# VHH binders against q9y6x5: the designs that were tried, part 28

Target 1, 379 residues: q9y6x5
Amino acid sequence: LPPKLLLVSFDGFRADYLKNYEFPHLQNFIKEGVLVEHVKNVFITKTFPNHYSIVTGLYEESHGIVANSMYDAVTKKHFSDSNDKDPFWWNEAVPIWVTNQLQENRSSAAAMWPGTDVPIHDTISSYFMNYNSSVSFEERLNNITMWLNNSNPPVTFATLYWEEPDASGHKYGPEDKENMSRVLKKIDDLIGDLVQRLKMLGLWENLNVIITSDHGMTQCSQDRLINLDSCIDHSYYTLIDLSPVAAILPKINRTEVYNKLKNCSPHMNVYLKEDIPNRFYYQHNDRIQPIILVADEGWTIVLNESSQKLGDHGYDNSLPSMHPFLAAHGPAFHKGYKHSTINIVDIYPMMCHILGLKPHPNNGTFGHTKCLLVDQWCI

## First folded at step 1 (VHH)

Design c37 (framework vhh_surovatamig_d1)
Fold by ESMFold2-Fast, scan of step 1:
Structure c37 (fold): chain B 379 residues (1-379), chain A 126 residues (1-126)
Amino acid sequence: as target 1 above (379 residues)
Amino acid sequence: EVQLVESGGGLVQPGGSLRLSCAASGFTFSSYWMSWVRQAPGKGLEWVATIKQDGSEKDYVDSVKGRFTISRDNAKKSLYLQMNSLRAEDTAVYYCATSPYRILTGDYFKEYFDLRGQGTLVTVSS
């Protein structure tokens, strides 16, 4: 019987939400499975980059999805919400569903995971849904479970993406306990629905399920704004990405733009591309712009405007507020085991091991996840 | 709890006009940027227009610029979209949405997509 894996992401699920709110369904899942309390994500701590890092095991500079908005200086192409289906942007790496389909005569299924509605290296997920935020969690779950039970060759790798609690985290901020409590309770109920559906269909005992997220969330305020227009005139640069990491493409000499920006705010670091800290692994890609601005936690970069953004992410990946968690259940995983920390790039080689796939070269370390797995020794 | 109710859609001939309304409740409406987004049959969500808390700043997608006007009435907790010179390509379900910040471009919309109501259908045909 071939091993099967369902990878589920709840976008923007900050790790410490687990300590501050009640999750009866998630806690029952963890009781009979494993919990990694902190996952150290990659920089920048944004949705598209980190979701692609989970499925490739690569830093953003290596897989090429370096932001949610990108410009490639060599080809002069712009990556945007409307153009994210161009394979050009995704072809710098091989995601696990492509490897699953090419190494094994098996199928992959996807409900909205970033990149799964794009042919990558001429291979698209065997079953997929075009991205559409209007599609309910219920419909995504119905499609995934149908494909897991009714496919030939069999679906062995499936993904399910949900936009919450990220959307509400931006709107209310993570410190709004009343609104976040409501949102997180609904997510816990969806986890309960997921487990119930898998049990009713006879999938639960033979399916490996990972529940994780791409990043956390931090509190923002209208009192913590960096007005870029007070630093530099729009005529000197093209803005590729804004906040909290601004990607600046100079229209004049790079040094002149840098000098106008470098001392503009005590709450923002300004880097020439070659000076970006090595620990970010965010330098060696043509889609990383000549000047990058990195706001301090909770600060928002704006263009001569107010912001009612109450929560955000994208900040330094060393910040605990940016970290998600990972929970897992299934035949590959121990029961009732808690682990402190892994790197988000470590998820890929672990998933390859579970599926019996040879991983492509990656930045993850299998040893970091071996204590989670029943077929491995951790000490 | 945040609630948004859209209305004002219908069937209109090319070149015609419609005014959409959105009634908001459950939050401090006057403190939020508001947006209109649309979904044509079989297509994804498209950002259309955004308006600042006090109505002083407005942004539009290029295809509707000069034809559509976004406005708000904070006392009535209502958002509006005046649509003039309607084209067949404007046929879509229209939703109002709250935004925590200014929508500078549709590129940011997926990440910051907020609550929607049931929407209001606009059909432009002869």
Scores: ipSAE 0.000, ipTM 0.194, lowest interface PAE 17.7, mean pLDDT 88

Design c38 (framework vhh_surovatamig_d1)
Fold by ESMFold2-Fast, scan of step 1:
Structure c38 (fold): chain B 379 residues (1-379), chain A 123 residues (1-123)
Amino acid sequence: as target 1 above (379 residues)
Amino acid sequence: EVQLVESGGGLVQPGGSLRLSCAASGFTFSNYYMSWVRQAPGKGLEWVATINQDGSEKDYVDSVKGRFTISRDNAKKSLYLQMNSLRAEDTAVYYCARGIKYWLTGSYELDYRGQGTLVTVSS
């Protein structure tokens, strides 16, 4: 029987939530498995980009999902809700479920992981659910476990995505202990349900399970707004993405737009595309706009209006508030091992190793995750 | 019961203008992203424009950018699409649709549509 892996994401699960709140079910999972305390994600620290980096091992400039809202300057296409099903946006990389289906006589299953309801290189996940936020965690779990037990060829790679705690992090902010405590307790209960379901179905002892997230969350405020309308007139540019990383497409000379923006606020950095810091690995893609604005942590870019967001993400990936964690359990993983930090792009080559797949060229380093694995030397 | 009722469609000459309206009922209109989608004869459904809860964010398909303007009036529970410089290729049934913005993706999902209003652009 081939090795099996279930990859679970709880969107926006900031790493330090583990230190500030009680997670009895997650702690029991970790006790018999591994914990990576911080995962350094890719820039920009947004949902679609980081979820695609987890499954490709690539920086955003390399896999092409460079933001949640995108414009391609060459083809003139817009990435929006209705366009997220267009393979064009996803075809710059090969995600692990495609490799899993093409290298072996194996199936993949997906409950709403970004990209899994799109044919990528003419290959769609063998079993999948079209994205619908109204579908309960229980229904997603029921489908995934059914497919793991009742598929031929066997499902060896499965993904499960859940929108919380990100939605509540935006609504309440991560500093709202009362509301965040309730939300995080519900997530811990869902982890308990997941483990119980896998045990009941006889999957627990032979299935590798990774629980991770794409980014963290930082507190925002009405006292920390950057009003673009005070800097530059709408006639000068087209806005592709707003906050906290604004993507600016000039309608006039790029240098004129840059000069109007560069001294507008002490709480944002203004970059011409070629001047974006190399450490971001956010430059070499037609979907990265000619001018990028990067707000300082906790600052929100607005257009002459207040923001209702009390929490946000997308900020500099060096910020600990932007980092998620990774926990894992199963036959491939040590028991009771804690590791400090890995890069989010390191998850892909680790998963390929567990599944016996040849990874596509990627930005991850297998050596960073070897201490998590029982079949690897870690001294 | 959620209801979306479109109006304002009709026959117009190329280069002309029309304003579509959508009357919403059965839900808290101000809590939702709203969109216009269209279906040309013999074609699939195409997204046209989206507006967030307070009207501060607006998105358009490239082919209508600079010609169409989406707006809303939360007090009247109404959504509008102002269509200028109309072209033959804008001929379609236009649907008002309700969306839910998810903070995670910066995106929205459309869960209800109206019955549609026909826009014909011909000489």
Scores: ipSAE 0.000, ipTM 0.142, lowest interface PAE 16.9, mean pLDDT 89

Design c39 (framework vhh_surovatamig_d1)
Fold by ESMFold2-Fast, scan of step 1:
Structure c39 (fold): chain B 379 residues (1-379), chain A 125 residues (1-125)
Amino acid sequence: as target 1 above (379 residues)
Amino acid sequence: EVQLVESGGGLVQPGGSLRLSCAASGFTFSDYAMSWVRQAPGKGLEWVATIKQSGSETDYVDSVKGRFTISRDNAKKSLYLQMNSLRAEDTAVYYCAREKLPYFWGTYSKGFDPRGQGTLVTVSS
């Protein structure tokens, strides 16, 4: 029987939440599995980019999903709510479900993971759900477990995505202990439901399960706003993405736009594309705009308006507040092992190893995750 | 084409109760999360409560938690707000608002458009 893997994402689950709140169900999962305390995600620390990095093992400049809102200067296409289903945006990389279906004649299943409702390199997940935020966690779980148990060829790779705690993190901010406690308790209960369902269906003992997230969350404030309109007129540029990383497409000379912006705020760094720090791995793609503005942690870039967000992400990936965690359980993983840090791009080659797939060239390092695995020597 | 019609507002004394209703038409009501938002005299819009498409999840601004209850009836295309233990600070025009169905994962917005004409709630004397 081929090995099976279920990859679960709770959007915006900051690693630090594990130390500040009680998670009885998640702690029981970890007790018999592994925990990576911090996952260093890719820049920018946004949902679409990081979810695609998890399943491709690539930096954003390499897989092409460089933001949640994008403009491609070569083709003149815009990536927005209406364009997220265009295969063009996703075709610069090969995600693991495509590799799974093509190399081993196996099936993949997906409940809402970004990109799984799009044909990528003419291949769509064998079983999938079109994105719909109104669909409950229970319904997503029911479909995934049905496909894991009842498919031929067998489903060996499955994904499950859930929007919380990201939505509540934005709404309340991560420092709102009362509201975040309620939200995180509900997520822990969903993890309990997941484990119970897998046990009830006879899947638990033979299934590898990874629970992770794409990024964290930081506290924002009406006292920490950067008003872009105070520095530059709207007629000088087209805004591709706003906050906390603004993507600026100049309508006049690039240097003139840069000079108007560079001293706008002490809480924002202004980069010409070629001057973006190498450590971000955020430079070599036509979808990265000529000028990028990077707000300091907790600062929001606005256009002469109040911000409605009390929490946000997208900031520097070196910030611990931007880091998620990774927990895993199953026959491939040690029991009761705690690891400090891995890179989010390391998840892909680890998953390929578990599934017996040959990974596409990627930015991950298998050696970083080998201590998690029972069939590897920890050195 | 989209219409939201609020009703149930009025003058009440502190500690009193009111039930607001919103009748929706011109769209598939069950496809959208619905919210109540309010605007006090001379102030901006404040979000009050949200209910997801199925009615399974609700959320409230801290100042109304334990006092207000949001509910919906998808068959009747109606949204409700039960308001108990009303305070002078609750005086506002209350709007029924439709949240747009997102296509992006993890994109949070407090944007509420369209919203109805509103119903005035006055808590006084």
Scores: ipSAE 0.016, ipTM 0.316, lowest interface PAE 6.4, mean pLDDT 89

Design c4 (framework vhh_surovatamig_d1)
Fold by ESMFold2-Fast, scan of step 1:
Structure c4 (fold): chain B 379 residues (1-379), chain A 127 residues (1-127)
Amino acid sequence: as target 1 above (379 residues)
Amino acid sequence: EVQLVESGGGLVQPGGSLRLSCAASGFTFSSYWMSWVRQAPGKGLEWVATIKQDGSEKDYVDSVKGRFTISRDNAKKSLYLQMNSLRAEDTAVYYCAKEYTYVYKSGDYQLTTFDYRGQGTLVTVSS
């Protein structure tokens, strides 16, 4: 019988939350499984880019989902809320559910994971839910567990996505301990519900479960705003993405736009595309704009307006505040093992190994995750 | 030119009732979700209640559920908050707020922003 894997994401679950709040259900999960304390995500530290990196093992410049808002200079297409289901944006990589379905005629199931309601290389997740934020965690879990148990060909890879604690992190900020404590307790209760449901259905002992996230969260403030209209007239450029990484498409000479921006604020770095730091792996793609602005942690880029965000993400991926964690349990994983750090692109080749799939070429290093797995030597 | 003018605040004893009103001008009132938000002395801004454009959907912070009722009259361009069984912890400046909610279909968060808020009306619950 083929191995099975459920990949669960709680959007915006900052790694440091694990040390500052109590998670009795998650602690029980980890006690009989593994914990990676920090996952170094890809730049930019945003939802769509990092969720796609988890399932492809690729940096953004390679998989093509370079931001939550994009413009492709070659085709002149714009990526927006109304165009997120255009396969064009997703076709630069092959996510694991597509690989799973194509290699051994196995099924995949998805509850709201970014990209799973889009046909990619003419292949859509065998079972999926169209994205709708109003659908409860319980309904997502009910569908996933039904599909894991009752499908032919069998579902061997399943995904489940939940919007919290990201939404509350934005609303309250991660330093609001009273409100964040309440939100994080609710998430721990959902983890308890997940484990209980899998045990009741007889899935728990034979299912590999990964619980992870795409990024962290940092505190923002009305006192930390960068007003672009103080730097440059809007007639000089088209704005493709705003904050905290602004994507600038010049309407005039690129050097003139750069010169107006480069000394405007001590709290942002301004890069010509070719000068973007190599460590970001954010340069070699037509969807990366000619000028990129990167705000310092906790600073928000605005256009003559205030921001109501008390928390945000998208900042430099070297910042611990931007890092999520990874916890896992199941027959593939050691029990009671703690690991310090992996790269988010390492998750994909590990998942391929667990499922017996041949990974597509990727930026992950299988050796980094070997210590988590029972069938590997880690001395 | 967008204006939101709150009224109806005052001093009330615990267990009492007040009805707050907000008169809107300078925008198409019937096209926006509207909210009441409050700020207690020395505290941050707290969302209290919201109402959909046509009044079909309403939501409240847990501490006021069953005690406060939000309503609107689109013909009169007015928003209301009926406050019953008032408690000392309800003491705050209450603001009428025009909402703009970004819904990111991309799996990102729902961002609710206040395009504009009024100057506020003070509610004091004490004996």
Scores: ipSAE 0.000, ipTM 0.181, lowest interface PAE 11.9, mean pLDDT 88

Design c40 (framework vhh_surovatamig_d1)
Fold by ESMFold2-Fast, scan of step 1:
Structure c40 (fold): chain B 379 residues (1-379), chain A 125 residues (1-125)
Amino acid sequence: as target 1 above (379 residues)
Amino acid sequence: EVQLVESGGGLVQPGGSLRLSCAASGFTFSSYWMSWVRQAPGKGLEWVATIKQDGSEKDYVDSVKGRFTISRDNAKKSLYLQMNSLRAEDTAVYYCAKVGYLRPFYSGDTYFDYRGQGTLVTVSS
């Protein structure tokens, strides 16, 4: 029978939470599966960009979802949650659910993963839920398991997205051990519910399950603010995205805007687009603005003197605080194997291999994930 | 063009009440979380309260919990702050503020990308 894969994301699950908190259900999952301790995500370390990188294997400059708020200089379109269903924003890449449906004539199912409620290259996930944050994990899980068991043609690729611990990470900050302990215990219980549901429905032994995340979280403070209003007047630029990576569209000469921003704060770097560090792979796309501001870890760029965020992400992807983990279980994976680090773009070609799909050209390296798989040899 | 216009401030005695209003225009009001923030004389800007797009979730700074109530009317594109049991330390200019992203739980990104001119609340005598 065809191989099946369920890809689960818990938004904002910082890798080192695994060492600082107890996860009995997740540890039982890992004991009979594999753990990658750190996943190096793509820059910027934000939700929409990294979720799309997981399913395309591409850097943000290549797949076109370069931030959670975007402006396209060629078409003059603006991206926000209200127009995230415009295929224009998602059409620079082919996500794995589209490939799954077109190459093998199999079905895909989705519970809230970014992009799955959008027709991309005229193809929408066979089964999907329109994004709604108020829908419970239980309802998402019920739909996904129903589709995995009752579809024709069979669902071979399924996705499940949950907003925590990201929402609580922003509200309390990752260093609030009391509140984060409560939140992370609830997530572990949801993992227990997931495993139990799959076992009860006869899915567990033949299903490959990946549990991962898009980014981590770092502690912020009202003592670590960069007030952009003190650097430059609003009349000189249009703000496309603010914090911790600000996207600046100049209304006057670009060099004059750059000079007003340069050296304004010791806690941010100011880049002309062509000067953005090559290691970010964040330059070659019309949706990347002429000037980018990058705040130092734990610093917040504001238009006013205060911020209510106690935690944030979006920072330099070399920071361990920005890294998620990856755990996996199923017939494709070794049991009890630990791996140190992979790149988030490496997940896509691994998933294509598991499903028997030919990957589209991508930035991942299959060799980086070979040691996780039973049908592969590593050095 | 985003506009936020606050009203309802004034002079009130300790223990009194005021209701602040904010009229929003130039954006899809029903799609954004909204906040009230304040600035006391000689001090920095302080967050006071936030409300979800549909009004289902509300958060407050500890010093105002049980005394202040945030609400919204999406049909009228208006935000409100009912202030009861006012104290001298509540004296500040109060600003209506638009929170950045449409779905903060999905993207996690929230910030005050616009605020109005403010309305002065003085609690004295």
Scores: ipSAE 0.005, ipTM 0.338, lowest interface PAE 10.7, mean pLDDT 89

Design c41 (framework vhh_surovatamig_d1)
Fold by ESMFold2-Fast, scan of step 1:
Structure c41 (fold): chain B 379 residues (1-379), chain A 125 residues (1-125)
Amino acid sequence: as target 1 above (379 residues)
Amino acid sequence: EVQLVESGGGLVQPGGSLRLSCAASGFTFSNYYMSWVRQAPGKGLEWVATINQDGSEKDYVDSVKGRFTISRDNAKKSLYLQMNSLRAEDTAVYYCAARYSFLWGDKYTSPFDYRGQGTLVTVSS
């Protein structure tokens, strides 16, 4: 019987939420499984980049999804969350579902994980749902469990994506205890529904389940705005991405644009591409623009506009507020084990090990996840 | 060449109503999120309302909820803002703005791809 794995993402689930709110269903899951308290994600700490890093084990500069909004100067193509179906953007890496289908003659299933509705290296997930935010968690779960039970060749890798608590984190901010407690309780109830569904269908004892997220969330404010229009006129550049990491494509000399920006605000750092800190691993890709602006935590870059956003992410990946967690349960995992920290790129080689797949070259370190696994010695 | 041309602005008394229109050309209108953004005299730009590609999803700034209604007609390549129960604080230049997509989970701070020249709305006496 081949090993099976279900990978679940709750978008924008900050690790520190686990300390400040009660999660009875998630705690029951962890009691008989493992918890990684902090996952250090990749820079920039955005949805599309980090979801692709989870399934490729690569930094953004290596897998090519470097932001939620991208521009390629050579091909003149634009990428966005409503224009994400061109394989060109995804073809710089091989995600785990492609490897699963090609190495082992097994099937993959996907309920809306970013990239799973795109043919990547001419391979699309065997079963998938086109992205539609209106589709309920229950419908996504029903499809995934149907495919796990009723597929030939068997579905051995399945993914499930849910937009909360990210949407509410943006709307209310993570410090809104009343609204966030309501949203997080609903997510915990969905985790309870997930576990119960898997038990009822006879999947629970033999299925490896990972529950994780792509990033955290930090509090923003109308009192913490950086007005880019006060720094530089629109005629000097094209704006590819805005906040909290602005991607600037100069229309004039790059040095002149840099000089207009570099001392404009004490609450953002301005980098020429070659000066981006090495620790970000955010330099070696043509989709990274010639000038990058990085706002300080909780600061929003605007174009002479107010911002209604009370929470945001995309900030420096060293910030604990940007970190998600990882919980897992199943035959591959220890029971009742807590681990402090792993890198988000470490998830991919761990998942390859669980599925018996040979990983593509990646930036993860298998040794970092060994203590989670029953068939491995801790480092 | 992309053009967004606003019309329908004018002088109106408090409590009155006004309908703004925006005519779009030079791009595939039906593929874009459309927004109304305003700028009061001496103030920065304020986002007012957004409508998605097919008109099924609408969002508003809190100060206009229940008073303003955004709508679109993709066949006519037109965007509308019905403004009811107007207040002195609604006095501003209103801009039609287009965005190919929202950033995933971030619809409040994404830049606009295109913006018109604006139409003045004055609510007084």
Scores: ipSAE 0.006, ipTM 0.333, lowest interface PAE 9.6, mean pLDDT 89

Design c42 (framework vhh_surovatamig_d1)
Fold by ESMFold2-Fast, scan of step 1:
Structure c42 (fold): chain B 379 residues (1-379), chain A 125 residues (1-125)
Amino acid sequence: as target 1 above (379 residues)
Amino acid sequence: EVQLVESGGGLVQPGGSLRLSCAASGFTFSDYAMSWVRQAPGKGLEWVATIKQSGSETDYVDSVKGRFTISRDNAKKSLYLQMNSLRAEDTAVYYCVKDLYRFYGSTWPKAMDYRGQGTLVTVSS
């Protein structure tokens, strides 16, 4: 019987939401499984980069999805999520569903996980849904469970992506207890639906399920804006990405642009590419622009405008507000075990181990996740 | 390249209606969320409304809910804002805005790329 794994992401699920709100369904899941209280994500703390790091075990500079908006200096190509089906952007790494299909006679299934509707190294997920935000959680779950039960060769790796609580986190901010309570209760109900559906279909006892997220959320304010127009004219640069990490492509000499920006705000760090802190692992890729601006937590970079965002992410990955959690249940996992912290790149080699796959070279450390697994000696 | 041309502004009395239009070119219109943003005299830019690529999801600032309706025609590459029950505080230059990217997640605009000159709406007697 080949092992099976379902990887579920709730976008923007900040780790400390677990301490500040009630999650009866998630708590029941954790009681008979494992919880990692904090997952240290990769920089920049954005959706596309971190979702691809989860399934490749690589830092952004290595897997090539370095932002949600990108420019490649060598090929002169521009990327936004509207162009996400160009394999060029995704081909710098091999995600786990491709490895699963190529190393073993196995299938993969995907409901909306970033990259799964793209042929990567000429291999697309065996079953997938083209990205469409209007498709309900129930429809995504129905497709995934159908494919898990009714596929030949068998689906052994499946992914499920859901856009909340990220959308509401941006709209209301994470400190809006009234609105966030409503949103998070709805997510907990979806987790209850997930578990119930798996039990009704006879999948629950033999399926490994990971519930995680790509990043957290921090509170923003109209009182915390950085206006780039106060420091530099638009004619001097092309803007590749704006906030809270601005990617600047100079139209004039790089040093002149840097000098105009470097003292623009006490709440923003300005880096020439070669001066980006090593701890970010965000330097060695042609898609990382010559100048990067990094706003302090809760500060928004704007172009002579107000911001409607009350919450945002993308900030320094050392910030606890940027960290998601990881919960897991299934035959591979201990029951009732809590672990403090892992790196988001550690998820990939753990998943490869569970599925019996040989991981591609990666930045994760299998030793960091050993204590979660029943078949491993905990160091 | 990317161009957004707003039209339909003018002078209206309080309680009146206007329909704004935006003609888009230089990008695949149906692939991007679109927004209306306004700037009142002497104030900063304020987001008004957003519509997702398919037109199925819309969002509005609280002050215009029930009064304004955002819509789009992907075949005509056009964005619209129907403004009803106009108030003096709605007086502003209105800009059509393309989202910088259409990403997984959030329905709120995270980053927006201005290309238009705007259209002036004046609500007064």
Scores: ipSAE 0.000, ipTM 0.364, lowest interface PAE 10.2, mean pLDDT 88

